# Ledger of designs, part 3: VHH binders against Glutamate 5-kinase (proB)

Target 1, 356 residues: Glutamate 5-kinase (proB), of Aquifex aeolicus (o67209)
Amino acid sequence: MRIVFKIGSNLLETDEGDIDLSFLSKLAEGIKKLHSFGDKVLIVSSGAVLSGAKKLGIKEKPKDLTLKQALASVGQSYLMHLYDTIFSNYGLKVGQVLLTKDVFSKEKEERFKNAKSTLEKLLELGVVPVINENDAVAVEELVFGDNDFLAVYVSFMVNADLLVIFSSAGGLKDDKDRIIPVVEDIEKVFKYVRGTGTSFGTGGMRSKLEATRLATTLNIPVIITSKEENILDLRNLKTKGTLFKPSKRKLRNALKVIATLEEPKGIIVVDRGAQEALKAGKSLLPAGVVSVQGNFKRGDVVSIQNEEGLIIGKGKVNFSSEEIEKIKGLKTSEVRKLLNTTKDEVIHRDNMVIFL
Short names: E, the ipSAE of ESMFold2; O, the ipSAE of OpenDDE; V2, 0.75 times the mean of E and O plus 0.25 times the DockQ between their complexes.

## First folded at step 1 (VHH)

Design b3 (framework vhh_7b2m_4)
Fold by ESMFold2-Fast, scan of step 1:
Structure b3 (fold): chain B 356 residues (1-356), chain A 121 residues (1-121)
Amino acid sequence: as target 1 above (356 residues)
Amino acid sequence: EVQLVESGGGLVQAGGSLRLSCAASGFTVSSNYVGWYRQAPGKQRVVVASITSGGETKYSNSVKGRFTISRDNAKNTVYLQMNSLKPEDTAVYYCAREYTISYWGDEYDYWGQGTQVTVSS
């Protein structure tokens, strides 16, 4: 099996502010055992900017992009030296791969294919790729913004069997502060993010759940767990944290491309009735549209958002933003008359990915 | 809006005790990592103690056995009980929420304003 491990910058530090060498050693030992079963492992690791600031004695968090890029350059070198040194103690070889968001764009498909080929070759050579965002050369338009999503995109690229996200929280907790061991339907647990306070609703855990929802939609199971996890148990989908089961429906490749490689050019907000219809596998009709944001044309990909602000899907529109503004809330017969068209769906079910 | 407000600092004689409080708003302490940090003049800010969402506690080697971190979920407050204080414990003590990751993959600092602790010899 192929396993992707996502490690955030805070997980690389001990409580005393040092790099957690014990965790990296535990991870290396576990990976060596996974390799003995024929498993393949990739690591998506944050921590470059933080590591660079520590190495250079910079006490204040950098505010400008150029300083962050310079710190990432210094810190990425240091971080890779630590991975190489520790993993070598277990007979493992590592290879650095730095990616920008541009690699995961439909417009630049050649970059995606080249990155995929490189990762495949490293795995064939028995190397553990250590992947991070290419911070030193990233422009604002090409930044992932969150390495949880980078980990999902990498998992998609290599056809991973499991994505493991390490988190200080150790898993998803219910309203009684208990780890939820298994999640079958991720939509049902978004309420716990709101119930646990604004931290889960507006930061860390919400981002992890949104990334997890994308991964499970792509048919990849996700485990969110702590540094105390038994690495070998993960190959059997056993965890001290939370297992998120993959979607039961196999998604066809064209829809996986919409979910991952197509950047949305606008947002359509839908009402509760439309959300339930979309969950049931139906197309989006004008009557279900509450509002439209952005400027887009027929055939563009847009995000679908519910009234609570949660992104619930993506799809290719049959109408421009101006056309949808005119037809929202209207009956099918009125739509055909106004737009002089045989199409009456805003988005057809065959051109739509729903994350619920 | 996330806010952390520290209190309980002051001047104390070596061997004495102080209890620091960190009142949190905009998030739930029982669902987040919360840590105590300190910064002495001319030194880097260093971690002192932390408490996980599950209630597990960790301490730096310099304070282990002398300091105790705890929380009151009903009051949404984290405490640091400091016993057997030494002159080298003199610092500004900060409360921090440690779950937020920045745009570049680094931790965002949600820090309190700090509370001064001065231990006389």
Scores: ipSAE 0.000, ipTM 0.141, lowest interface PAE 15.4, mean pLDDT 80

Design b4 (framework vhh_7aqx_2)
Fold by ESMFold2-Fast, scan of step 1:
Structure b4 (fold): chain B 356 residues (1-356), chain A 123 residues (1-123)
Amino acid sequence: as target 1 above (356 residues)
Amino acid sequence: QVQLQESGGGLVQAGGSLRLSCTTSGRTFSSYAFSWFRQAPGEEREFVGAISWSGGSTDYADSVKGRFTISRDNAKNTFYLQMNSLKTEDTAVYYCAADRTYYLGEPSEYDYWGQGTQVTVSS
């Protein structure tokens, strides 16, 4: 099987603020065992900025983009030295792969194919790729953040069988602070977290759940777990944390491209009635649109958001942001009259992905 | 990256059994999900059964559920379709297919296909 491990910057730190060499050693030992079964492993690792700050003795969080990029440059070198040294103790070889967000773009398809070919060749050579964002040259509009989404994009690129996200929370917790062992419908979990008041792992967990929802929509199972996990148990989808099952709906390739490689140019906020219609496989009509954010033209891909702020889908629009602002809330007959057109759908069902 | 070859087809009487094998020659057998499809003359390819990359999930078409069993042997780079209680309507060319993703019933989603093996069930 192909497994992608996502390691966040906080997971690389001990409680004392040092790099967690013990965790990296346990991970390496587990990967060596996975390799003995013919499995292939990729790592998506954050921590370059953190590692750079520690190497240079800088205690303050970097404010300036330039300082952050400089620290990432120093830290990426140091972090890869640690991976190489520790993994070598277990007979494993690592290879650095630095990606920017534009690699995962429909408009730059050749870069996607080149990155995919490189990763495939590294796996063929028995190498463990260690992937990170190319922070040294990243600009604000091309940043992945803590790499939860980079891990999903990499999993899609290599057709991963499992994405494992390490978290200090150790998994998704219920209202009594207990780990939920299996999630079959991630939508129910999002509603619970948003609707029940205070919950553990807000912020960071929200990002992980949004990335997990994309992965499961792409038919990739996700496990969110702690550093205490038994790596070999993951082969059987057994975990001390939370297993998120892949969507039962098999997504056609054209819609997977919309979900992953098409960069959204804006946001359309829909009401609850529209959300239910979209989940039932219907197109988005102007009557269901509450608000429009951003500037986009006809044919651009936009995010679809509910009134609670949760992104529930993506799709290609038939109208510009200016046009949608004029027709939102209107009935079909009013739209056709106002725009002198036979098109009345904001987004057609065939050009829309709804996250499950 | 992976090549598939079926074996075990042939002639059998109704009520009998056959075991189809699909051998792979590529690396990373354990990272692939496998499926069996069949095609009767003049019909489209239809899904028969699937097994996930972990072996923890299997699924079958309603027409064969309870009669056919799919399994895999990672040590032999082979997966199987055990066909019991065969009916004349099971007569078809059987194809094995592989993909890194566990798809069900979507032939266009599979990366690799075998050449097919004929199964004929006589009354």
Scores: ipSAE 0.000, ipTM 0.128, lowest interface PAE 18.9, mean pLDDT 80

Design b5 (framework vhh_8emy_2)
Fold by ESMFold2-Fast, scan of step 1:
Structure b5 (fold): chain B 356 residues (1-356), chain A 122 residues (1-122)
Amino acid sequence: as target 1 above (356 residues)
Amino acid sequence: QVQLQESGGGLVQPGSSLRLSCAASGFTFSSYAMHWVRQAPGKGPEWVSSISGSGGYTNYATSVKGRFSISRDNPSKTLYLQMNSLRPEDSAVYYCAKDTYEVWSGYLEDYRGQGTQVTVSS
């Protein structure tokens, strides 16, 4: 089986603020055992900026993007040295892979294929790829945001059997602070993040659940667990944390779906009829649009919101914000007349993700 | 790093007005829609209002429409919420948020601000 492990920067720290070498050693030992069963492992690791700050003795969080990029450069080198040294003690070889968001763009299909081929070759050679965002050259438009989503994109790229996200919380907890062992329907458990999480832990769990939703929609099971996990149990989908089962709903074109996960430039509010049509897998038509927020161009990504203010999806638009303002509520024949176009969909079904 | 700092909350009587502010940094402010979200004690978060990057388009929750007004000043990178005719039901911590799909539930994010407390009590 193929397993992707996602390690956040906070998880790499001990309570004293040092790098957690014991956890990395435990992970290496577990991976060596997984390899003995013929399993393949990839790691998506944060921690470059943290590692750089530690190496340079900088205690304050950087406020400047250029300083963050410089710290990530120093820290990525240091972090990879730690992975290489610790994993070598267990006979494991690691390889660094730095990715930018454009690798997962539909418009850069060749880049996606090249990155996939590189990862496949590393796995064939018995190497453990250690993947991170290319922070040193990343611009605002190419930043992944949270590496939880990078882990999902990598899991999709390599056709992973399991994505494991480590968390200090150890899993998703209910309103009585008990770990929920299995989640069949992720939409039913978002309430626990909204109502019962602490202010400190709440933000981190939110991003993990968002990434988990996407992964399960792409037919990848996800385990959210603690550093105390028995790595070998993960082969059997057994965990001390929470197992999220793949969604019953299948995506027809996963690469198009991934492309629509860019940062949104605006909001389109839809009526009840449009919401039901989108939920049923249909495209968004002008007649279903109630209002438009933001300035965006044809091909930009926007959020889709219902009349109650709930964001229900995200997609790439066929029309600019100005054009949608003119055609909202209109029927196909009126749209073609006003815009001199054969296109009648505000967002095509293949270019959107619906969260409901 | 995205940073959002809310201010302007306080204790007021029903029927009063308050103006909330949110100072933003770490991103191209004018390129993103912004939201106000509130959370009352023991309840889940509620989306209140949104404004487009240009400020040309606004939207409001039914519960506040006609009483609240959202605006922004892109040169100063500041978001505002003018709250009129306040009711006890408006009592909550108010957060400003950068537009992301994570905001659909009005939920707290790592880079959402610390919030500003609004209490409407007799």
Scores: ipSAE 0.000, ipTM 0.119, lowest interface PAE 19.5, mean pLDDT 77

Design b6 (framework vhh_7mjh_2; at its last look DockQ between E and O 0.06; V2 from the best seeds 0.00; counts 0 for: pae E 17.7 > 2, framework grips, grease 33.2 > 24.2, SAP .781 > .668, placed apart)
Fold by OpenDDE, look of step 2:
Structure b6 (fold): chain B 356 residues (1-356), chain A 120 residues (1-120)
Amino acid sequence: as target 1 above (356 residues)
Amino acid sequence: EVQLVESGGGLVQPGGSLRLSCAASGFTFSSYAMSWVRQAPGKGLEWIGRIYYSGSTSYNPSLKSLVTISRDNSKNTLYLQMNSLRAEDTATYYCARETIYDFWSGYDYWGQGTTVTVSS
């Protein structure tokens, strides 16, 4: 089992304002146990800027970008020192990996591959990778925020079986301030998010839910829980926090790659009925195709677009663009007759990623 | 408030060229990928192309040879250069802001559109 632990900056602090070494020790102890079961563990850490400020005795929140970057540099070094020291006490070795958002960009596939290779090698060597955003060089366009999304991206990169997000909230709470133990459909729980968060929230529960939604779409279960959680219980998806189950559609690894890295060679526009069908986990049928854009062959990856112009997914086509143009809007029986084919789907559900 | 305002549309002869602009405000323009989309009369929306924050571009394969997308972050402006225009390129052209995450290629804001008419 591969497990990613995301640790927010606020969790690295004690009530006294120091780095929470107790929590790190607990984490190390837990990871050691997980290793005994053959599990691989990655840590997505935050708090570089905060740690730097603490190290240098700066109490004010930095507003200047250069200062933030400098503090991140100092803080990251300090954090890694703590991780290394504490984890060594438990016989664990750690490695630092600093990432920027562009590593996960479609246009920089080589960087993604290299980063993935590095993480895989570290895991192979029995090392616990400690991942953080490279804040020292990051600009606004390359910022992940509170590393919630970084954690998801890392989880995707290493095909994690579980993402654990530690939160001071201890879990997602309902309108009665009760922790929701299990979420089957994350879309139904966004109403419990407190505050006026934007769809691109940089922090708080909203950000965590947004990240969680992405993770579950990628077939990664997510646990949001407190620092008090028993680490070993998490292996069994047992939590005092909230377990978010993967989406109903089981995505194969190949589909994950399609969703993130593969460049589409065209666009298929689908009607509203098809959109709903796709959302429900069904295949794309010719009858649901409104239009085709581009020139592509069977087996190519294309984007799926709704009538409003929103890209709602990607998938591997069973027909060429030319063929789809001929069969769009047709019933299955008509398609079979026209193309003399046994295939009924333009895109099979198993070869599709839907972002809705 | 996020605003996108397209301009530059008008009447052009077949074979002509046109450059559209999209003025962005209310957000950090350089942090977002932007797209051009068009809608011909009686037809659905058609994606034209995208430009990332880095300046890297992606195009509809059907239109790649005819269009160039660029941006000036200092001016918060998106551009669409169109060459060798045809009658079928008659449409309302929209600029749209994309979501910032690679996994989600949606649009969250649109301009009002600018109309291009290609006619003799």
Scores: ipSAE 0.000, ipTM 0.240, lowest interface PAE 13.6, mean pLDDT 85
Fold by ESMFold2-Fast, scan of step 1:
Structure b6 (fold): chain B 356 residues (1-356), chain A 120 residues (1-120)
Amino acid sequence: as target 1 above (356 residues)
Amino acid sequence: EVQLVESGGGLVQPGGSLRLSCAASGFTFSSYAMSWVRQAPGKGLEWIGRIYYSGSTSYNPSLKSLVTISRDNSKNTLYLQMNSLRAEDTATYYCARETIYDFWSGYDYWGQGTTVTVSS
């Protein structure tokens, strides 16, 4: 099987503020055992800023953006040296792969194919790829945990059988602080989110849960667990943390491409009634549209958001942004007459992905 | 033409309160989530919180008890209410329009900022 491990900077740090070499050694030992069963492993790692601060002897937490970027540059080199040194003790070889978000774009499909080919070749050679984002992300892009979503996109690219996200919380907790062992319907557990989506590299459970939702929609199971996990148990989808089961609905490849590689040209905000209809497998009708953002044409892909700002889907529109502004709230017969068309759906269910 | 203009900053004594405003124009304000972000002198940017289309809010946990974000869609205005101000709250405060087209989030427009100074 193919397993992707996502490691956040918080998980790489000890209580004393040093890099957790013991955890990296435990992970390496576990990966060596997984390799003995013919499994393939990839790592998506953060920790560049932390590693850079340690290498340069900087004791103050970096708050200046330029300093953070400089530390990330120094730290990425140092972090890879630590991976190489620790993993070599177990006979493992690592390879650095730095990716930017444009690799996961349909318009630049050749970059996706090249990155995929590189990862496939590294796995064939018995190498463990260690993947990170290329340098510091612009501040505007730090609202979501980029490495959580990077791990999902990498998992999609390599057809991973399992994505494992390490968390200091050790899994998803309910109202009584108990780890929920199995989640079949991720939407029902968003109410247990313990975090706010804080930006600037702090991470959080909400980010992990949103990334997990995308992965399970793509038919990839996710485990969120602690550093104390038994790595070998993961091979059997057994965990001390939380297992999120993949969606029961198998997505065809065209919809997986819409979910991952198609860059949305705008946003359609829907009301609660429309959200429930979409979850039930219905098409999006004009009456369910609350607002439209951006400029797009018929046939473009757009994001679907609820009124709370959560992305709930993506789909290919039958109408332009200007046309949707004219038809929102109208009945089928009025839409057909106004736009001189036989279509009455903003987005047809066959051209839409709903994140479960 | 999108424009965000902050106002309401100034000198305030410790323990005081202050309300900042952000006037939006050039877009359908009610369709966007909005955030407040601050930057203390010589420090990096710190996210304060956001308000969604529905009016629901999400805050930086370290600041939640001290601030309240609200909006008035009829006036195209975003607000930040701050109470029990401390010297460490001295910063330039920015409003920003949130845009999430895919799973990468960000802000496509920022205001010029308004400065709040709390005496040490």
Scores: ipSAE 0.013, ipTM 0.388, lowest interface PAE 8.3, mean pLDDT 82
Fold by ESMFold2, look of step 2:
Structure b6 (fold): chain B 356 residues (1-356), chain A 120 residues (1-120)
Amino acid sequence: as target 1 above (356 residues)
Amino acid sequence: EVQLVESGGGLVQPGGSLRLSCAASGFTFSSYAMSWVRQAPGKGLEWIGRIYYSGSTSYNPSLKSLVTISRDNSKNTLYLQMNSLRAEDTATYYCARETIYDFWSGYDYWGQGTTVTVSS
């Protein structure tokens, strides 16, 4: 099995605000046991800025990007030293991998291939890659879930069998503050992270659920759990946290690329009838199109959105944005006459990924 | 009870301007860094910018020329001024309070959002 563990900055701290060395030791012990079963493990770790601040004795939140980048530089070195020192006690070797967002773009395909090849080689050598965003050179700041999505993209890159996200919450909790053990339909549980407001400790769970939805669409199961987890149980999908089952729809690799590496060039808004048809595996027809946003050409990838603004899918269009504007709402026979074409669908089901 | 309430959204013409407000209550507003975040239709969350308790700002570089964040600590209000709006700026806009106790870039409270639609 290939297992990706995601560890956020918040989880790396003890209650007193220090780096949690006991958790790192527990993780190393668990990974040693997983390796004895032939498993391969990767870690997506945050905490470079936090570690830098602790190393330098800086207690206030950094006020500018340059200071944050400097702290990340100091902290990444310190963090990797801690991983290496602690993991070596268990006979484990770690390898630092720093990635930028552009690695995960279809336009820069060679960078994706190079990163993938490096990670594959590290796994062949029995090394545990420790992956973080390259914060020292990052100029755009992502709001929340940067490393949650990084973990999903890494999981896709290495064909992971399981993504485990460690969270202070210990899993997804229902309205009675109880951990939900298994989720088969992630759309039904977004209500537990959306409402009139959020309480302390729930703001990060929305990001984790959004990342989880992408991962399960890519046929990757996800576990969200706490530090109190039994690491070895995870290989059997046994958790004290929440297991999110992968989608039953098996995706071809081309569709996984559409879902991950291809930036949408525009948006097609669909009505409720079309949404239900898409969920049932049907193609998107002009009759179901409410509006078109952006400028795009035949073959471009677009996002599919419902009238409430929710992204429900992505796909390659058979028509340009201008052509779709002319044919939206029309029946198949009228489309063929108006555009002098044999194509009936705005997006064919074979070129479409649905997140519902 | 900590509350953040956005207002000022609506329909605006391409090339137009709009000012969003976020009314804060239930905490010492002047002691917190605040952010604006948006979610465009068909896309994930996009950070717009941050204003520190000192009044200093930092912005998403791709939006820097289009937006200005300000705060009025006497009115417990955060503002987002947007100019030269395009269809691509159609989104739900959220204000968020930063916390240093969970993680350095974390947000512990969010508003419900206000919708901005840019179309002719």
Scores: ipSAE 0.000, ipTM 0.171, lowest interface PAE 17.7, mean pLDDT 81
ESMFold2 (binder alone), look of step 2: mean pLDDT 83; pTM 0.830

